# Designs tried in a protein design chat: miniprotein binders against Heme oxygenase 1, chloroplastic (HO1). Part 1

All scores and structures are predictions.

Target 1, 212 residues: Heme oxygenase 1, chloroplastic (HO1), of Arabidopsis thaliana (Mouse-ear cress) (o48782)
Amino acid sequence: SKGFVEEMRFVAMRLHTKDQAKEGEKETKSIEERPVAKWEPTVEGYLRFLVDSKLVYDTLELIIQDSNFPTYAEFKNTGLERAEKLSTDLEWFKEQGYEIPEPTAPGKTYSQYLKELAEKDPQAFICHFYNIYFAHSAGGRMIGRKVAERILDNKELEFYKWDGELSQLLQNVREKLNKVAEEWTREEKNHCLEETEKSFKYSGEILRLILS
Structure headers, positions and changes below count from the first letter of each chain, unless a header shows other numbers.
F, E and O are the ipSAE of ESMFold2-Fast, ESMFold2 and OpenDDE, as the mean of both directions, binder to target and target to binder. V2 is 0.75 times the mean of E and O plus 0.25 times the DockQ between their complexes.
[cut] stands for letters that were removed.
The coordinates of atoms that the task and the answers printed are left out; those that the model quotes come from them. Centres of patches stay.

## First folded at step 1 (miniprotein)

Design F1
Amino acid sequence: SKLTVEVHSDDPELIKKLVEKIREIAEKYGGEVEIREDGDTLTVTVKGLSEELKEKIAEKVKEIAEKLGLKIEIEVEKSE
ESMFold2 (binder alone), alone request of step 1: mean pLDDT 73; pTM 0.659

Design F1s (from F1 with T4I E6L E34W T43Y T45F E73Y)
Amino acid sequence: SKLIVLVHSDDPELIKKLVEKIREIAEKYGGEVWIREDGDTLYVFVKGLSEELKEKIAEKVKEIAEKLGLKIYIEVEKSE
ESMFold2 (binder alone), alone request of step 1: mean pLDDT 71; pTM 0.638

Design F2
Amino acid sequence: SKLTVEVHSDDPELIKKLVEKIREIAEKYGGEVEIRVTEDGKTYTLTVTVKGLSEELKEKIAEKVKEIAEKLGLKIEIEVEKSE
ESMFold2 (binder alone), alone request of step 1: mean pLDDT 72; pTM 0.650

Design F3
Amino acid sequence: SMIRVKIRTDNPELAEEIARIAREVAERLGYKVEVKRDGNEVEVTIEADSPEDAKRLLEEIARRVEEKYPDARVEIEIIEEK
ESMFold2 (binder alone), alone request of step 1: mean pLDDT 76; pTM 0.720

Design F4
Amino acid sequence: SKLVVIVHSDDPELIKKLVEKIREIAEKYGGEVVIREDGDTLIVVVKGLSEELKEKIAEKVKEIAEKLGLKIVIEVDGTSPEEIEELIEKARKEAEKLS
ESMFold2 (binder alone), alone request of step 1: mean pLDDT 67; pTM 0.576

Design Q1
Amino acid sequence: TPEEVKKRLQELRDAIEKFSEAVKELGDKEAVEKLAEALKQLTDAIEELVKSGDPELIKEALDRMRELAEKLKSMGNEEAAKEFQQLVEELKKLIDEYEKS
ESMFold2 (binder alone), alone request of step 1: mean pLDDT 58; pTM 0.415

Design Q1a (from Q1 with R13L E17Y S20I K24E A36L K40W T43M D44F E47L)
Amino acid sequence: TPEEVKKRLQELLDAIYKFIEAVEELGDKEAVEKLLEALWQLMFAILELVKSGDPELIKEALDRMRELAEKLKSMGNEEAAKEFQQLVEELKKLIDEYEKS
ESMFold2 (binder alone), alone request of step 1: mean pLDDT 63; pTM 0.472

Design Q2
Amino acid sequence: SDETIEKLKEALERMAELIKQAIENGDPELLKKASEIFERLADEVEKLGHEELAKRLREAIKRVTELIERYKETGDKSYLEEAKKILEEVAKELQELRDK
ESMFold2 (binder alone), alone request of step 1: mean pLDDT 71; pTM 0.630

Design Q3
Amino acid sequence: DTSELVNRIHELAQEARELLDKAEELGDEERVRELIEKLREIAEEIKQALENGDFETAKKLVEEFEKLAEELRKLGHPELADKILELVEKIREEIEKLERS
ESMFold2 (binder alone), alone request of step 1: mean pLDDT 74; pTM 0.684

Design T1
Amino acid sequence: SPEEIKQKLDEIRNDLEKVKELLRELGDSEAAEKVEELIRKLEEAIERFEKTGNPELIKQAHEIMTKAEQILREVQERYSK
ESMFold2 (binder alone), alone request of step 1: mean pLDDT 78; pTM 0.717

Design T1a (from T1 with R13L N14E E17Y K20I R24E E36L R40W K41E E43M E44F E47L)
Amino acid sequence: SPEEIKQKLDEILEDLYKVIELLEELGDSEAAEKVLELIWELMFAILRFEKTGNPELIKQAHEIMTKAEQILREVQERYSK
ESMFold2 (binder alone), alone request of step 1: mean pLDDT 80; pTM 0.740

Design T2
Amino acid sequence: SPEELKEAIRQVEELLKELEKAIQEFRETGDPRYLEKARELMEQAERILDKVKELLRKLGDEEAAQKVEEKIKELREKLEEIKKRLEEIS
ESMFold2 (binder alone), alone request of step 1: mean pLDDT 80; pTM 0.764

Design T2a (from T2 with E46L R47E D50Y K53I R57E Q66E E69L K73W R76L E77F E80M K84E)
Amino acid sequence: SPEELKEAIRQVEELLKELEKAIQEFRETGDPRYLEKARELMEQALEILYKVIELLEKLGDEEAAEKVLEKIWELLFKLMEIKERLEEIS
ESMFold2 (binder alone), alone request of step 1: mean pLDDT 80; pTM 0.760

Design T3
Amino acid sequence: DTDELQRRVEELQREFNELREEARRMGNPEIADRLDQAMEQVRRLLDEARENGDMETVREILDKIERLQEELRRIIEEARS
ESMFold2 (binder alone), alone request of step 1: mean pLDDT 71; pTM 0.570

Design U1
Amino acid sequence: SPEEIRKELEKIKQELDEAQKEMERVKELLDKLGDSEAARKVQELIDRLTELLKRLEEAIKEFEKTGDPSILERAKELVEEAKRIMEEARQILEEVKRELES
ESMFold2 (binder alone), alone request of step 1: mean pLDDT 83; pTM 0.800

## First folded at step 2 (miniprotein)

Design U2 (from U1 with K13L Q20I K27L L29Q)
Fold by ESMFold2-Fast, scan of step 2:
Structure U2 (fold): chain B 212 residues (1-212), chain A 102 residues (1-102)
Amino acid sequence: as target 1 above (212 residues)
Amino acid sequence: SPEEIRKELEKILQELDEAIKEMERVLEQLDKLGDSEAARKVQELIDRLTELLKRLEEAIKEFEKTGDPSILERAKELVEEAKRIMEEARQILEEVKRELES
């Protein structure tokens, strides 16, 4: 039988192949329509992306680490944690002479939303947890590579390094998520799946900071 | 004519831009599906398309200097290579989709 993670992947794929042109996003459409390979990122924009990303990862990882709730506690020490690696990278930028910006609205808004979900809506929270880490592990690498190539002289940031085989770390999380979801009702599973669109929205807003 | 060749080269440049965008969309879909190996392969295909784009830009500059009409044939060959790369990426995505549906 198929686990719940396969349903999550299926929903993500279907949402991504549909026409997702939203009214509010049309003004930035021309920039988003450019191939990533042709993006001209700035160090300042990338730092805003890293700072807002760190705020989100700090929030996720603190909630999980401090939780005695079985659903969240299952995901302690996955090896996917990014906050400390981002701290190291931001210190490197300081050593290079860059000014580290304060968090901006995309990161603050997403962090606050995740705190609310963690308290009131565990299934939705786990949807965001899954999509944030899994998006970073694949497509995030493409963007990170192009940024490093163009503005960092191919510096390999800690944000894109894992202590172990990434494929195995991801598989371990999929197995834990399948196990946790086995105890969910069909309605709880559907609620988790429904939240996928919001995870794409919030993550996308942070991603656009690279070009800001 | 030289002007007709320039217009055709500009059209080819736009076709390669759209091909790279389509490939990035495939990569984003694979990323959301969590298939890191498929994503790695598609990233390599995007790198190859980006190299074809640079070669096309160099060919256009050469045409501006020489007026050599054979440059259009080279540009068309780059488009055919880009189409093969895109088809390879589509097959990767389709296989991942089949595994999820099976």
Scores: ipSAE 0.019, ipTM 0.405, lowest interface PAE 6.9, mean pLDDT 81

Design a1 (from U2 with D17Y Q43E E44L D47M R48E T50E E51W K54F R55E E58D)
Fold by ESMFold2-Fast, scan of step 2:
Structure a1 (fold): chain B 212 residues (1-212), chain A 102 residues (1-102)
Amino acid sequence: as target 1 above (212 residues)
Amino acid sequence: SPEEIRKELEKILQELYEAIKEMERVLEQLDKLGDSEAARKVELLIMELEWLLFELEDAIKEFEKTGDPSILERAKELVEEAKRIMEEARQILEEVKRELES
């Protein structure tokens, strides 16, 4: 056994397979079914993705940094924080002459939901925390590279850079997740796991902005 | 000796990084072939490789604290698991290619 984080990983993997099977029954036109190699992103769509992503990271990171609640306080200064990196990237886009859009519905809706969970439902909040940061490391880097190749002349955004070894930063977070989950009941652990589907839904809506 | 074990662990760490890079190449090929289901399966296998990297880094930290030579055996087991994951990903790619040829 590798603690609760192994269960979180297992559920995420199982939901990937389940969602994929449903999509296969009727071909959808969702971004997730469309090969990244065939994506035709625009800078404007990518900016919407980055802005909405930043709103979500701002919300998540501010909740954690301001918290005196032991469960959330464990996750201060993990090195995974993305909001400042995204601020740097958005400033670069301004310097290139692009207008930075206002946040759109996907980012606003997810940010609001995270605020509500943080107050009422710590187990669900931690599920989103885990999936947001770990999804960015698993598939986000590849998506970022493909988009940069197509529309940014291979510019390496700060959003895809970490201060230190990413694997070490992720390991530290997994250890902290196992620690906070040690005191949860089976029901609380199951509740956290059940929230995984919603994390995929909200993150997917933001990801689709790349093609908007 | 501790120095020889450190060198072997460094070699193993590099092998896992190279495995992850190879998996990214497999994923890219599947994306180009348009099989989103196969691509997602390989994404899950990449997550498994990242978990093995996590376990290896944890083992290396333990070695730095204890000097326990059995850690090298655990690291070698992680490499064997990585090889199995790579083989599974390669099989997925070959199955997609076979299906497209029919």
Scores: ipSAE 0.007, ipTM 0.228, lowest interface PAE 9.1, mean pLDDT 80

Design a10 (from U2 with E44M D47W R48E T50L E51F K54Y R55E E58D)
Fold by ESMFold2-Fast, scan of step 2:
Parts: structure tokens; C-alpha cells; sequence
Structure a10 (fold): chain B 212 residues (1-212), chain A 102 residues (1-102)
């Protein structure tokens, strides 16, 4: 209700509507689709999504775990970490006989951008941290359920499971974010909020791999 | 009262859930019509609705802890955004139907 996280929520919610008009225009201009009769995701496309997602989570989580910078160190061992769970899921796909693809441009580009932000722009980095984990714990779960229903015989991937109560893990992180942001100037807070649009851009490119 | 706010938030949650189901029906119709591009656009809109749904669920949990009545205003904004997304999907479906009937 109070604190900076509420502002982050508000901006993310409002930017979804604006970004849809912008992203729809870009995608309409640049997509040459295969002659495919169905919109349904493929296992191959979903694997591209999981692999690129894992590269992003590997990057994000390694930066945080290795950091002695107080702002980042606050977010060690949140319980939201996804990289190890994704490793388990990708091993299951290998056991099912699927070839695991190499990371593609969306994941590589986002990973590199996160590394740069972590070094030069802590407020922007924290914006991506928030939006990546909170989007996945919310909308990502439902996307995972729909994909499982359509192509995985309702297999419950580790990527969509948390140890402990998810709502409590998210609340603990919100409290840490509010605490960290208390030391920020209004300009630093606004800079963090402005970065939300780029977070949707990069995350959206990875999400679209499900249909690739 | 807090109980009235909870009741209205639960109603909003149900409305958002029904919106997603309606969007899935639109997607099924587009798939049957063979317009892969239109189907892909509606699929992206469904994912946006899913983000709104889970933000709403988080907002409701925040209300349970804080009792902040401003959460109801936020939830109503989420519903308005969802209605706009649904209308866009319906328009896509109607455009495809119109083209095929020509």
C-alpha cells in the first residue's frame, strides 16, 4: 500500500496498455511467419523460451549472489531463484529425447544488457530484477499451465514451483525493495520506473519464443 | 467496509478470469479460420491479460494484510484495461470473419 513497490506496480500496469500499441506495430511490421495452420506452441519453441529464460536468470542470480554491493546483496536467497529449477526441467526434456537448443538472440541480448546495468545503473538493474521475478511468479505461472495443457500432458515443470509460500516470498522481496528504495532520491526512483518499458520489451521478446 | 471491498475484489477477479476464457474462445475461432497471424496477436493479448490477473491476485493479498482501500481503485483500473484488450481481440476476429465472407 505504501512505499516504492506500489509505484513500480502502478507503472508496470499502465505501461502494459501503452506498450501493446507500440509492440503490436513493431511485430506486425517484422514478422514473416512460417506457413503454419495453428497458433499452438511447439515443444521446440517452448524449449527456446526456457533456454533463453535460463540464460537471463543465470545472469541475474549470479550477479546478485556474487555481489558485495549492499543494494544487490539484500536480494540473496529470496527463494524466487529460477536458474537451478530450469536446469532440472531442461534435463527432463533431454530424458524425453528432445535436443536442447543453444541460447538465441532475445536471451543473449537481455543477459548482456543486465550485466551492463548491474555495473553502471543499480536503479535500472533493480527495475529488471523486480519485473522479471514478479512477472514470472504471476503471469508466467498461467502461461506455463496453458503450455503444459497443450503440449506437455500437464507436466508440472520445476520452473513454476517454489519452496514455501509464494505469496510470503514475494512479500519479503517487496519489503526489501521498499527498504532499499528508501535511500534513493526521487530522481533515482523515477529512473527505475522509466526502465520498466525496456523490461517489457526484453521479456516480451523472450515470451514470443514460445510461438517460434 | 473491508468486507464490501473484499467482495468487490473477488467479483473483479471472476470478471478477469471470464475475460481470459472468452479470449481463449476467440483464439480457437481464429485457429479454425486458419489466420495464424491474427491468432498469434490474440495469443499475445491473452498473455497480457494473464499478467493483469496475477497482479490483481497480489493486490488482493496486499489488501488482506494492509486494509488499504486504494487497492479497489487499482483493481477497477485492471478491469478497464482487460476490457480494452478483449475488445481488441473481438475486433481482430470480426475483421478476419469479414474478409473471409467477402
Amino acid sequence: as target 1 above (212 residues)
Amino acid sequence: SPEEIRKELEKILQELDEAIKEMERVLEQLDKLGDSEAARKVQMLIWELLFLLYELEDAIKEFEKTGDPSILERAKELVEEAKRIMEEARQILEEVKRELES
Scores: ipSAE 0.013, ipTM 0.218, lowest interface PAE 8.0, mean pLDDT 77

Design a11 (from U2 with Q43E E44F D47L T50E E51Y K54W R55D E58L)
Fold by ESMFold2-Fast, scan of step 2:
Structure a11 (fold): chain B 212 residues (1-212), chain A 102 residues (1-102)
Amino acid sequence: as target 1 above (212 residues)
Amino acid sequence: SPEEIRKELEKILQELDEAIKEMERVLEQLDKLGDSEAARKVEFLILRLEYLLWDLELAIKEFEKTGDPSILERAKELVEEAKRIMEEARQILEEVKRELES
């Protein structure tokens, strides 16, 4: 299978493999200088992660919802929207007695970058759209489960629930992405793929807030 | 024949789900052993397995629409890839255990 979405998936998977190798190298270097740190999330760090994530989803979803540009308008009402689900989760944390933080630099920086791309660079914007939603439905769910086990007594957040069958929602979006990309030149497709590293960099900064 | 293919695809889906559960158990053991490097490697392998599960779910939906028997062969390839990923995770766990016991 060689549709454009398949190309996006392979590029993302290669970067996961590459990040795995870099992570191993960095941890090996660190072993000589300091004790190996275990993955230890905190509730405060997780709230920073959720708040910054919500800012990114708010930005992405508002751009799409308000757009009359055909490429973006195609992705209205996908069922993958996360901002409202995150709103519900943050209200739950507030009810539990937690203070909800203000957005931090990782979320603000990514949100601003997405606004700029939406105006100037549709192919790059769509790359971020794809990687944000599809990474969340896979790796994000695994991280969510680990956090729930360690600090939330296995509470399942709305952020990890979908209205409808997730596989169908994802397939509908893949088909729309393939259709949209059929109108792109090879150069435009390559530009979209090249933006993947930047999407992982910005998303990675937000993910690291879990440990802050 | 279509009903038999559907049952085979459902069995394959169950095998992938069991593989993910086994990988989560490996990850739990690595966390207990305190090897964050190995744990992160297994975490990425679980992500790859979840992508394979998506591909399988999509294949089943495609079969429901088309009745194409070739989908079963594609699904079997996904299972073989999952088995390779699981073996890689088991190897990582074994290496960590050997280092701790040496």
Scores: ipSAE 0.000, ipTM 0.201, lowest interface PAE 11.2, mean pLDDT 75

Design a12 (from U2 with D47F T50Y E51L K54L R55E E58W K61E)
Fold by ESMFold2-Fast, scan of step 2:
Structure a12 (fold): chain B 212 residues (1-212), chain A 102 residues (1-102)
Amino acid sequence: as target 1 above (212 residues)
Amino acid sequence: SPEEIRKELEKILQELDEAIKEMERVLEQLDKLGDSEAARKVQELIFRLYLLLLELEWAIEEFEKTGDPSILERAKELVEEAKRIMEEARQILEEVKRELES
């Protein structure tokens, strides 16, 4: 069926299109005052990205794993879990001689917000769950490959590997999302969709750590 | 026939995969030009293209399960959306090049 996942996908695509529109209200003193520089990630910035990402995944996965709430329990053991894969990658960086930073504000802020949503706003929580995992499996993976080309001699991190066929794991999650959303009212579905913009904002703040 | 529809869906999947590779080339050119903000916008467009690719792969799997030929129409719509996104990325690249030449 063309369930609720189709609506989530449409909203995500629509927001990407609208975000490209230049609006004159933006402040002059932002990126425009900086000289144009080549996109050049550092290992330190990438580690901040990975650590903050792991904090977010730890938060999502613990909430789901420990939940007896039917909506969340449906998403146990999806195969999309990233926290353990990230732990392996961070150990590899330690072996290479890098110091692993402590989590920074973007990761801490998003993690705290997800905890609040899990208690108060299940539909909004599921919006973030969907966008975090599906963004990582698509655009996030692409960004990871570019970073690896630049600073890791094309090392393939565990963060971008799955046990099993990724397309099948994603399809299983789509079917579960459609199933749980069948019980939602139109208002609850709309509320979930409206949260998409915030998911892009929080994920974007963490993604920008690569260049920090 | 179902066999003809399967072949057409595979061609569409190939076309979408090629669109993603073209977008990656646009991203590489923007990176060489040093416009990190334009590169970020193209990364977002690549994300959208990957979502379309996954959606198309899902549609193919559903066709194998149901035999419903209307899935081909949806697949064609996904490809047209991918072409539109790709054109947006090309426009971003052209604007950056134009700014640097002036």
Scores: ipSAE 0.000, ipTM 0.184, lowest interface PAE 11.6, mean pLDDT 76

Design a2 (from U2 with D17E Q43E E44Y D47L R48E T50Y E51F K54L R55D)
Fold by ESMFold2-Fast, scan of step 2:
Structure a2 (fold): chain B 212 residues (1-212), chain A 102 residues (1-102)
Amino acid sequence: as target 1 above (212 residues)
Amino acid sequence: SPEEIRKELEKILQELEEAIKEMERVLEQLDKLGDSEAARKVEYLILELYFLLLDLEEAIKEFEKTGDPSILERAKELVEEAKRIMEEARQILEEVKRELES
């Protein structure tokens, strides 16, 4: 076995119970019978996604940047920071004549939850830290490319660019997370893993703003 | 001929619509297997397929307006992209199944 990060990957497979899998069987019948959805993405919906994402990254990165708590301080200056990149992108949209919306409920709710976890529940907070950055580096990047192709004339947003090799930046964070988790009890590690479902819920609500 | 191109475009549209339905079945299987992380990845891939469907619908509208046969080539490229996305989703599902059997 290979450190705590491997457990974070594996335990996600076990978040659903047999009862939830049974409910999934009923949902599949409904999905099989539904028509294929037709929708048009808009710059306004995408801006809601970017603004709410920036609020979450602002919150996450400020907590880490300002922290003297050893667990959080370990993750300063990872190279994965997105808030400044998003700030640059939003200025570009403003220069193109778009109005930048105010943050909406998905972003505000997640930001507030992260602030609460940072004070009370470091293991849960680190779970969200990991899943936010790693989800963006995988599926989020693919979606960003497709949005750019469809509605931004292939404009490459700063949000999808990194200073350095992304794979190496991600590996450095995995190594730091494994090191930090060495000091955790089995119970604390399990608690961190249990937060994965909530990270997917909150991130998913923000992702769906692209279609709003 | 324009009629032959129109028929081929309609076939391509049907292939993309069926691809989305197959991807939804993959997502359902991942939910049943309890792999939330894999399911999330496939949700991203489904969203990408919807963008390809929109691109295809725009291409078909352009063909109806212009009669430009090069649009068929563009539509075929969209199908190849969809096939890559579907293969990635199938690989995710097979990896999850292998890990559960081990």
Scores: ipSAE 0.006, ipTM 0.225, lowest interface PAE 9.6, mean pLDDT 77

Design a3 (from U2 with D17W E44I D47F R48E T50M E51W K54L R55E)
Fold by ESMFold2-Fast, scan of step 2:
Structure a3 (fold): chain B 212 residues (1-212), chain A 102 residues (1-102)
Amino acid sequence: as target 1 above (212 residues)
Amino acid sequence: SPEEIRKELEKILQELWEAIKEMERVLEQLDKLGDSEAARKVQILIFELMWLLLELEEAIKEFEKTGDPSILERAKELVEEAKRIMEEARQILEEVKRELES
């Protein structure tokens, strides 16, 4: 593997390097009033995950689709887009009689942050773009699918399906990322890589809504 | 050789699945001990292990297509991180047991 994407992959492998959990630090204080969650995901928790994920994908994909900025425009119609697939899945849940929740803080916070980065910090924005799509295509896919299989009677959600060969879609995006990054300075590339930890934090908060 | 790398990757994959099973057992013990806060922390760690597992499965599929030996080094880094997560879970369980013994 060659080019800037290789550096992004290497940094992403460090994504899980963390300090020990610190006592007294409660990142989920807003859910202290809820019943204790067990290792048995609920449909409600999963819906919160899907709704917040859709808000993030809506934001990301709208920014790219409407952009005339060459760096962002390069990533139009990649085949990795998830917002429409999630819309279809949420309609299915509604048809099954579930109430679709409003977006929660993890999704709202990340969506707002992405809007700010898109305007002010293209390298950081592209870091989040890469990590959001590639994490979903790898890690998020199986976690989300296995949870859905357990709680949704083996329903295959559209969120985990792609039109075309996924490996080819991912390779096409990697090539575009390498091309875009060729125009960046070493400082800009390093700035993009430094943003990786924040992408992990925000995406992880959304993923953990499955346990809420 | 490619065959030797494949066997090592399959061994690593099996080790990561066993780690997830061990984490589920830790969660069951915490549930029996009644520490809901500790159980929640371990649930989050299980999700993190599942992320590493899927990254490893995708890496193995890439190796089957490309034969790229650098994938083995990537897999070893995923195992290193999984071991850290497992140790965190064990420490949580040990702390809960220690509190109950006192």
Scores: ipSAE 0.014, ipTM 0.260, lowest interface PAE 7.2, mean pLDDT 77

Design a4 (from U2 with E10Y D17E D47Y T50L E51M K54W R55E E57L E58D K61E)
Fold by ESMFold2-Fast, scan of step 2:
Structure a4 (fold): chain B 212 residues (1-212), chain A 102 residues (1-102)
Amino acid sequence: as target 1 above (212 residues)
Amino acid sequence: SPEEIRKELYKILQELEEAIKEMERVLEQLDKLGDSEAARKVQELIYRLLMLLWELLDAIEEFEKTGDPSILERAKELVEEAKRIMEEARQILEEVKRELES
């Protein structure tokens, strides 16, 4: 009410609210005419989540396994690797008659960013490595299992299973990261920490594919 | 009536969807302000909102099968928890802004 800039912001906020309402109508129209079904996770959305997740893990794990750089080489064969487990799960979906989608923007964007960081910014890359595996082992595992309960007849996917004791595998990685970080400057450690929000933003975008 | 309860349940469902979108905006503001710890906390709160959304979907499905009116009270408790989560996120953002003003 005071100035044109504030009026423009108010109009933008109103437009944003209207766009969100239209998005809700689009979701309602795209779903079966059963009220509960309109907000239910779908197998198609879950497959987009799994495929984009696999692209990220493929990229992350290939960079580490193919590296002679000491910082990355330390993290070979951690037991946390997810790409092969996801390959097994996607084959199961094919056997059930589902068509596996191509990767979508969240997975492609994150994969490309990880490739760039691996070459230019090792400390930032390791931040993403840590947060990807540790978020999956905690919140991601819990969320994924709830989805399986709802849409997959309680099928337990390989994506949520580990060879060996998970807490020990995670502890081994924490110890390796502490060792690697001993060689870093204060500035390099701070830079690694500063990447945390990007990691959770990208992983959050992929997680939201479950409801897409 | 059952139809009035169903209508209220779907209003609550839309309120939770809007809450998640508002939380994404809070996260984007924290990213812009450069506070990685605050951003991480808000991201975890977004995950908690997603789980409340799915509990609400369970409640709605149960209502369609049973017609149990007590399900509306359960749904209201979920939305109150969502409001607490959103208020926590807003407080995190306001604290970050206040610290930067110093």
Scores: ipSAE 0.013, ipTM 0.348, lowest interface PAE 7.1, mean pLDDT 77

Design a5 (from U2 with D17L D47L R48E T50M E51Y K54F R55E E57I K61E)
Fold by ESMFold2-Fast, scan of step 2:
Structure a5 (fold): chain B 212 residues (1-212), chain A 102 residues (1-102)
Amino acid sequence: as target 1 above (212 residues)
Amino acid sequence: SPEEIRKELEKILQELLEAIKEMERVLEQLDKLGDSEAARKVQELILELMYLLFELIEAIEEFEKTGDPSILERAKELVEEAKRIMEEARQILEEVKRELES
């Protein structure tokens, strides 16, 4: 049977080629134009990353957990949920004597955008849901873990632990996405794919807070 | 000067961070194309980039402690290795696309 993921793979080859060319040009200019980030990770910068990440996960997970909309309800209890794990880690930082910062612009902006998409644009919302958990599962999480190992004297944060095998949890979500997307029109599927560029932009802004 | 070396080290650090971000996009593209073995190889290349990033952070910390200007040369070697890894990942992606288009 043709699942949405198989169609995404086929169609996205053309779409991503175009998007990657545009994104590459924009990112090069952005890097050159932006103030250079701090080159050393600090606990304060890492806490900004964790706090803004938690705001995004709180928003995403509450929308899904509270939803009676079938598309969103399908993704309850995936095992990928991060907000509670991050809450535990932030409490540990408080116990170590650190002051927890308030959320900053990257987290606030992305959280607000996710709320708007959840109400008006389910396909775009699901694109962000998918990419938040999948795009950072290897590279972004590995960066965060390595920085934590360096600055926290081998403390293993709950943020980088799952109850179960991560690859299986991710595969279960792919299967759920195929199921919900069976009822989507071609236009809705294409719209979901087109939103990918924004998901990388917002998630990248939060990841770079590690260097702030 | 120390300030000029700091500016170059910051630029190199940003270049490695953007390389890792670009690798994440290559990985996602390979997943969408359905080539799980190619995606696995790119995940291993991301791990190599992470180790280079860790080595760069260590080099920057050493520069802040010692002021040794030779650390900039080490950092430049790390970013050249990162570029090699990026090119390898791009070749993997292009080969998969070529197979699917034919």
Scores: ipSAE 0.012, ipTM 0.218, lowest interface PAE 8.5, mean pLDDT 77

